VH-VL binders against q9umr5. Designs and how they scored, part 120

Target 1, 268 residues: q9umr5
Amino acid sequence: SYKPVIVVHGLFDSSYSFRHLLEYINETHPGTVVTVLDLFDGRESLRPLWEQVQGFREAVVPIMAKAPQGVHLICYSQGGLVCRALLSVMDDHNVDSFISLSSPQMGQYGDTDYLKWLFPTSMRSNLYRICYSPWGQEFSICNYWHDPHHDDLYLNASSFLALINGERDHPNATVWRKNFLRVGHLVLIGGPDDGVITPWQSSFFGFYDANETVLEMEEQLVYLRDSFGLKTLLARGAIVRCPMAGISHTAWHSNRTLYETCIEPWLS
Key: E = the ipSAE of ESMFold2; O = the ipSAE of OpenDDE; V2 = 0.75 times the mean of E and O plus 0.25 times the DockQ between their complexes.

## First folded at step 5 (VH-VL)

Design bb3 (framework fv_acimtamig)
Fold by ESMFold2-Fast, scan of step 5:
Structure bb3 (fold): chain C 268 residues (1-268), chain A 122 residues (1-122), chain B 106 residues (1-106)
Amino acid sequence: as target 1 above (268 residues)
Amino acid sequence: QVQLVQSGAEVKKPGESLKVSCKASGYTFTNYYMHWVRQAPGQGLEWMGIINPSGGSTSYAQKFQGRVTMTRDTSTSTVYMELSSLRSEDTAVYYCARDWGYSRSSYLFDYWGQGTLVTVSS
Amino acid sequence: SYVLTQPSSVSVAPGQTATISCGGHNIGSKSVHWYQQRPGQSPVLVIYEDSKRPSGIPERFSGSNSGNTATLTISGTQAMDEADYYCQAWDSSTVVFGGGTKLTVL
C-alpha cells in the first residue's frame, strides 16, 4: 500500500482548494490515505506561524504514529514554511517526501493583493516598519517578510523565518537541524509565473541581495554554513528541484502536468 | 501571450559596434533571466551571456570578454546586447532567449526572439 | 573546455523511432535540455531537465541522461519532425551546446 499523504494549505486557503490534487492522487495511487488538514483556514491563516506550527503538530502526530512505513507531506505556499518548522521541531517525524509547492522558503519581498488588503497604504519598501514591529510579528505574512534592504532588522525582528533558516542563533538549532535531516526527500516546486511569491526563486531557496539581484541557493549563507542541512541534503541527493513555467499561484494544486512531473514520482 | 521581439537586420563594417534590442511582453519582465545566443550561417548555437533584468547583473562567455555588454530597461521591458570591434566572423543571427531556470546549473531557453541577422562585411 | 558531441545527421523512415545522442564526460550528473530548429526559424524547447516535456510538446518526444550520454528519442517519427536538434548543458561557468544533429524523415 502507499504511504499516507498529509496536505497543509496556504494563506487565506482551505482544504477545498485541493480537490483536484486528491483526484490525481486517487487516479495514480489508488488507496492512498490523504488527509488535508482543516486548521487555520481563511483569516485564521494570518495567526502567527509558531501558533500554526503547534496546531498542525498536534494534528500530524497521530497520523504519523499510525504509519510506521512513513508519510509524505504536500505543503502549499505559506504551508511550506509550517512544514519546514514541523520537520525541525518534531524529534520523531517519519516524513519520506516533503513536497514544497511554491513556498517562500527564503521569505517574501513583493507587493500582493493580500498585503494591500492588510496594509493598504504601505509599499513593499515601507512594510519593514510594520512587519518588524512586535505587532506586525503577530501576523503570519510578517513572520516571513524578508526585506533585503533592511537585513539587520529582519535578522533581529523575524520571530520565525530567520530562526528556522538558522540565520539567527537559537538554543534549539542543533536539534532542529538533526530533525530536519531525517527527511527522505525535499521536493521544491515553483515557477516564474506564480505572480504572488516574490522573488519566485524563494521557493528554491534563492533570494534578493541588497541590490535586488537574485542569488541562488548555493550562494546563500544559509546553504554555505549548512545552517539547517541544505548542503548536506543536496550532497546526499535528497533535494529535488522541479520548476515549471506557466503556472499561477492558485493553480499549483490543480495542474495535471505539474502533478505528473513534480509530485507523482515522490508518492511511494 | 509571451513574445520576444527583436530589432531588425543590420549591415556593419569591421571595427564598428552593434546594438540589438529585444522587447519582452506577455509576462513579468523581471521574473525571468534573458540570454543572448548567436548562430553563424550554417553553424550551431553559441552562448554569449546572460542578464538578470531584476538587478541588472550580467555574466558573459569568455570568448566575448571585453567586447560584449548587456543591459536592460525595466520601464520598456527591453534587453540590449552590444558587441564592439566587429569582425567578419561575427556575421550571425543573434537571438535573445528567456530563462526560468532557478540557478546557473539549470539555465534553459523556453522562448526565443525571432532573431536578428547581422552581416559584417566591407 | 567542455564539449558536447552529437552525430551530424540521423535518418529514419516515417513511423520509426529516431534516437539522437549527446555525448559528454559525466553528462549524467548534469541537466540536459533539447531544442528543435527548423530552417529559418528560432529554436523550440522540446525537452528540459533530461526528460521533462514543456506544455504543447507531443508525448512521442522523450529523453534520458546517464553516464556519458544523454539521448533524445522521438517515437513514431513524423515528417514534421525534420529539423536540427541541439542538446545543451551547463559546465562550470558557461552554457555549452552540442554541434547539432540534422534529422531527416524519408
Scores: ipSAE 0.291, ipTM 0.742, lowest interface PAE 5.0, mean pLDDT 91

Design bb4 (framework fv_acimtamig)
Fold by ESMFold2-Fast, scan of step 5:
Structure bb4 (fold): chain C 268 residues (1-268), chain A 122 residues (1-122), chain B 106 residues (1-106)
Amino acid sequence: as target 1 above (268 residues)
Amino acid sequence: QVQLVQSGAEVKKPGESLKVSCKASGYTFTNYYMHWVRQAPGQGLEWMGIINPSGGSTSYAQKFQGRVTMTRDTSTSTVYMELSSLRSEDTAVYYCARDWGYSRDSYLFDYWGQGTLVTVSS
Amino acid sequence: SYVLTQPSSVSVAPGQTATISCGGHNIGSKSVHWYQQRPGQSPVLVIYQDSKRPSGIPERFSGSNSGNTATLTISGTQAMDEADYYCQAWDSSTVVFGGGTKLTVL
């Protein structure tokens, strides 16, 4: 029947946020087995992303093994980065559609309530001092902090994002690229009214240059060098870009029009 | 609610300069690109160029290169389009239009200003 | 330079389906958007990324794009749909608009 769907939540989130998404899937694809992973909920979402990747990996292995026809991933916000790494570290994943809901794929450079709660005296311009320390890299949000004014520090200190994007060398890079390229479809979703993901184009692999001018995916070195397979996937017709205006960060998983337009077509 | 409000109609003589404003409200001004598009009487739409309100970077259509300048003021959420060395052929309605800006190959115009009629005559 | 070709006019009776074409070399590899412009008014986005509808646009508006032709389809056409329609795509370093199609509902 329909391939199983695995859902990975975001920062300070849990499975409850996906109640509406599950209802939409049940209406359009009745009988779909949907598993929303209840790992690293709430404050545990602040744990280092590599730790989260290991935990989620253990949870998805039996689901993938039981579904030889393949599975779909729906990964929200920070969860999209977890799923990026899962697809790279798993030698045997059978993911068809990887649906990334407003995830900072090239990183984050913007003030949010979450950052102010954790680092109340820091501005985005000074957060690099904390995030690019060994201590800061023990927090998930710092693992994808990408300060465009301190790109040298990002490249040297990022323990997660710079590595999975192939921006800094890693011994496993070739294997990670090969594994990631097995994905059937990379569905990128995001929008200008998100209010949390900054720049919002990070959800589409766009990002700031040193002058805070957003450059699109095709202008990024990671794309031009094909560091983890974006250029190859685009040439295959495997990348779907589905932006939508008018949706705030916490509404991506509860908007029916978004579901019907951007998600439903990719759930075989 | 999103609104783009443009300055009023202008009458200019050949050789003069035009400066049209477009004031944005109802959204985060720096998260969207802004384009300028004109329409001569009874004719179709013609793209003039784009400005990124965040950094102020611009790109102009080749036809207008050297005559057009686009600027913005983030404190008032306003973009400006200045066109110099006016000719009678520049008589048109000038529109500002908002764009999502995620990728150049997907530029679109989701909200448009009301238009500014500019008449260039001797 | 890249050119998008539209018929200058299309006429339909109320309740019938109107089809407006937009021709361009390999346009199916591009993202196409459609705008409606009523007399004396600003353009309104009616279809974006080939086939998607913005909030507030009726379901009777649909789009497709393949090969050398993008198409805007309006089913159950109403008098209020009478307007000029423009297709738009990006090529190299510029935005390109079609010449526009005047839809007459009579």
Scores: ipSAE 0.130, ipTM 0.673, lowest interface PAE 6.4, mean pLDDT 90

Design bb5 (framework fv_acimtamig; at its last look DockQ between E and O 0.57; V2 from the best seeds 0.00; counts 0 for: pae E 7.1 > 2)
Fold by OpenDDE, look of step 6:
Structure bb5 (fold): chain C 268 residues (1-268), chain A 122 residues (1-122), chain B 106 residues (1-106)
Amino acid sequence: as target 1 above (268 residues)
Amino acid sequence: QVQLVQSGAEVKKPGESLKVSCKASGYTFTNYYMHWVRQAPGQGLEWMGIINPRGGSTSYAQKFQGRVTMTRDTSTSTVYMELSSLRSEDTAVYYCARDWGYSRSSYLFDYWGQGTLVTVSS
Amino acid sequence: SYVLTQPSSVSVAPGQTATISCGGHNIGSKSVHWYQQRPGQSPVLVIYQDSKRPSGIPERFSGSNSGNTATLTISGTQAMDEADYYCQAWDSSTVVFGGGTKLTVL
């Protein structure tokens, strides 16, 4: 039998968005138990990410307990960060494949429709004033806002991304790294035509430097310091990078070619 | 549709410099790395270097270090490749080629320009 | 420097399977890409990351990579497949091409 698949949705999303993905999985892996977690849907996805992590943890624990051979995670967009944090805090998870589907794994720094909706009068260059305040950190978007021009504020005020990245020292950093390293494979999916994740390389742990030049994963301090295990995972062949062009952000979970090329191989 | 349109053929003398342009269209210019690859007549493909159009950062093949300069103009979505101190051995078709740019260890070329023939002769 | 080695030429009858090898030390640990170049034309990507096929490339094209050899396979070879084929990989901050293989369809 196939390992169960757990799906975590993105910002302003719901289980309905994954109807095509479910169809693809059923066709190629019949009998697979797929659970799309219908938690923090719609506007509730703006809740603090740690709150979301707790909620999703409660939901996945029973599923994992019933699957002694392991499970697969498919986590879309913001959900990818939730899942990464989830795997960091769980010392007993049994995740075989963690599929990060167009997730801002290294953070977000760009004007998007989501930001315009939440902060219609704010540009990305000024969002640090809001996001790095206690009030701003009550919104999920701000929990992974990564302003390359205000690194000091990011490191000190980010209550989520800076912590799971191990960029700010905290008592759980070593344990979280150990937990995360329990994953069998980390599958990173994204592409240059996404239109939302900014920079799109964030899905591959790339990000802006102070001059807004995109640096790759291997150039990031979190990798160089192996702060949460990226270097270790790469060394043991556990990181898979699957880029694809021509796919918009809202189509990653509904593209058959993408599924066959980047997702299906890791569900067996 | 993605298009890479290069400048026309050139004839140069030894010691001179060449500068080839590559105008990109049909996609977000700054989201993709651009490579330069050349091919001498009847020979194989030879990688010259890569440029990041977003920040302008470059990396060149060791063979061309000191002679090659890659630049870009974001306002016109154009990449330039300049090769100095030309030799007869530099006679080749020069290609620009787009890359997804997701990893340095996985460079590949999904779209190519039509090529620019540069002939170096006395 | 890292070197990719291809046979200079391969011949196949129409409808038969053509196989082009690309040798390199521990190439199986690298991502290998393949390009087709017809006479007087620019190269075209036909296989990327060992075995993935770009949109628009016929299913008769496939790729594999293990050990010290990457392989491009063309099943049911057609006249239009006559071209030069290049394998490509990355090593030590350098993009590396094979020497190219001329495929002749007899």
Scores: ipSAE 0.095, ipTM 0.681, lowest interface PAE 3.3, mean pLDDT 93
Fold by ESMFold2, look of step 6:
Structure bb5 (fold): chain C 268 residues (1-268), chain A 122 residues (1-122), chain B 106 residues (1-106)
Amino acid sequence: as target 1 above (268 residues)
Amino acid sequence: QVQLVQSGAEVKKPGESLKVSCKASGYTFTNYYMHWVRQAPGQGLEWMGIINPRGGSTSYAQKFQGRVTMTRDTSTSTVYMELSSLRSEDTAVYYCARDWGYSRSSYLFDYWGQGTLVTVSS
Amino acid sequence: SYVLTQPSSVSVAPGQTATISCGGHNIGSKSVHWYQQRPGQSPVLVIYQDSKRPSGIPERFSGSNSGNTATLTISGTQAMDEADYYCQAWDSSTVVFGGGTKLTVL
C-alpha cells in the first residue's frame, strides 16, 4: 500500500551505496517496492547529464506505469539534478515526493578531491575556462559548475543547469515548468557540515552572489521570476526544507536520524 | 567535537568596558554565524546580536545598539564581544552560540560556549 | 516587540507526561526551537523547527506548534529531565526567547 520509491545516485556512485537506506525503508514501511537504479555507475556518472536523464527516464517509465497512484523519488547529490530534469522533461511523470539529498540545485563552486583528480592543474577560480567550453560541457561536473564570478560565461555556456533553472531562454521552458509543477512535494535536505556541496545552501536553492555572500532561495532571481515554478510551489505549501547539521556528504543515505526526521514522513 | 571555549570570568566597575572571547574549533569557522546571548542571575536568556565570521558583518539587538561591538579573527577562529558603559544591570553570564547560516533553520543555536560570568559592581 | 510567554513552573511525577507551553501571537507561522538548561550549565537544543529532534535527544521529547501556542512534551519524564526550558523564535531581524519554565520531577 506504500508508493514505490525510486533511488538515483550521485557522482562516482553506484546502487550499492544505498543499502542502509533500503534497510531503513524496509523496517519502517514493510512491503514498499524500492528500486535503486543501476545506471551510470562509477565513472559513467561523468557522462553528460542529459545522457543520464534520458537513460534514467527510460528506466523509470515502466515503474511509474505500474504505479498509477504515484511514486517517490529519492535523489542524492548529482542525482538530484538528474531527477529535477526528469520532472521537467516527462509529460507523464506521477511523482508525489521528490526528496533531494544534498544536491547542488543552484550549482557548485568548490574545490573537491575528485575535481583535483579530474583537472589536477585547476582550482575553482579558473575551472570556468574548462567547464564553460563545449568540451567541458561533456562532463557531468561541468554541467552544474556555477562560477559566481563569471556569470555571463555560465549563462551562455551551460548546456544543463542554466536550462533547467530557466536562466537561459529555450523553446521548452513553458512545458518544463508545467511538468515540474505536477510534483506533489519538493523535499530539500542538506546541511552546513556536508563538506562537498559549496555553498551547502545550494541544496536549498541558495547560492553565492558576486561577493560570495550566500543569498537564500527567496532572494534568487529564478525564485522571484518563478522561472521553473519555485515560487508557485512554495505558495501552495509544497516545499519542505529539512536541514541537519553534523552530516558529511557521504553519510546522508546512511544516517538513521536523518532518515527518520527528513525522509520517512514523506514516504506515504 | 565542536567546541566553543570562552574567556574567563571578569569583575568590572560601572562605566568600564568588557571584552569576551569565544574560540571555535572542530568545524569550518566561516560557514557558521555566531551569536551572543546573556543571562542575568535568576533570569532568562537575552539575545544580543550576530556576527558573520566570513566578512565580519554584524547585527545587534536594539537594546545594545551603540554599546556593543562584535568582531572576529579568522586566523584564530575567535569571535569577540565588547560591551561599553557597563552598569550593574549588565551583570550576567555571557554565552556565544553557533548557528548554521541564513536559512529557514537559521537562528537555532546547536552549540553554546561554557559561558563567561561578568560581575559589574562598585 | 514580539513576546513569547511561558509558565514559570511545571511539576510532574516520574514516568508521567510533562507539557510546557509557549504562547505568542500567530506563533504557528514561525519556527520554534526549545532549549534545556540544567543548573550551572549552558543551554542545550532539544527540539528545532517545532518538532524535530537533534541527534542524541531521546524520543520522549517532542514538540508541536499551531495557532498561538507551541508546546514541548516530555513523555515518561525522568529525574534527569529536571531543568529550565526555553522556547525561542525569530521575528523580523531579532531572536526572541520565552521567559523560561522550571520543570520539577517529584
Scores: ipSAE 0.051, ipTM 0.636, lowest interface PAE 7.1, mean pLDDT 90
Fold by ESMFold2-Fast, scan of step 5:
Structure bb5 (fold): chain C 268 residues (1-268), chain A 122 residues (1-122), chain B 106 residues (1-106)
Amino acid sequence: as target 1 above (268 residues)
Amino acid sequence: QVQLVQSGAEVKKPGESLKVSCKASGYTFTNYYMHWVRQAPGQGLEWMGIINPRGGSTSYAQKFQGRVTMTRDTSTSTVYMELSSLRSEDTAVYYCARDWGYSRSSYLFDYWGQGTLVTVSS
Amino acid sequence: SYVLTQPSSVSVAPGQTATISCGGHNIGSKSVHWYQQRPGQSPVLVIYQDSKRPSGIPERFSGSNSGNTATLTISGTQAMDEADYYCQAWDSSTVVFGGGTKLTVL
């Protein structure tokens, strides 16, 4: 039999978005038990990410407990950050493949329709004033706002991303790293036509320096210091990088070629 | 729909400089890197360098350091490659090629321009 | 300087399997891409990331990469496959191309 699959959605999203993904899985791995978590749907996706992590944790515990041979996670967009934190805070997760669909793993710095909806007159250059306030950190999107021109503010004010990336110290960092390293495979998916995730290389742990030049994962301090295990995972052969051109942000879970190339091989 | 259209063939004398253009269409220009690759008559492919159209940052192959300059114009979705102090050995077809690799180790060329033949002779 | 070594030519009869090797020290730890170039034309990407096919490339094209050798395999070779084939990888600070293999289909 195939291992169960747990799906975690993204910002302003719900389980309905994954109907095509479910069809693909059923075609290639018939009998797979797929659970799409209906938590923090729509506007509730704006809740602080630590609150979302707690809710999703409560939902995944019984699923993992019933599958002693392991489970797979497919986590879309913002959901990929939720799954990053789940793998760190759970002392007993049994995740084999963690499949991250176009998630801003090093953060977001770009004007998007989501940000324009929430902050209609704000430019990306000024969003740090809102996001790095206590009020701003009550919104999920500000939890991973990463302004490369105000990196000191990001490191001090980010209540979520800077902590799970080990960019700022936390008492639980050693335990979080140990827990995260139990994952079998970290499958990173993203591409240049996404249109929402900025820079798109954030899905592969790349990010802007102060001049807005993208530095790849292997040049990041979090990788070089092995803060939460990326260097160890890469050395173990556990990181899979699967970029694809031509896919917009809302199409990662509904493109058959992407599924066959980047997702299907990791769903044992 | 993706298309890279390069400027026409050129004949140059040793010591002159050349400037080849590559106009992109059918995609978001600033989301893809652009490389320049050349091919001497009857020879293989040789990488010259890369430009990031978003910020204009460049990286050049060691062999061309000091002679090559890559630039872009975001208003016309065009990249340029200028090579100075031309020698007869610079006779080649020059290609621009698009890249969607996530890092240097993943650089690839998914679409290529039609090529620009540059002949350097006295 | 890192070098990718390809045979200069490979000859195959129509319908047979052609294999083109690309040798390099620890190339199996690198991501290898393959390009097809017909006379007078621009190169075309036929395999990326060792074994993946772009849209529009026939399934008879496949690739592998392990140890010191990457391989492009063309099964059921057709006359239209006659071309020069180049492998490509990254090493340290540069893009490296193999010297190219001329595939002749007789």
Scores: ipSAE 0.422, ipTM 0.796, lowest interface PAE 3.7, mean pLDDT 91
ESMFold2 (binder alone), look of step 6: mean pLDDT 94; pTM 0.957

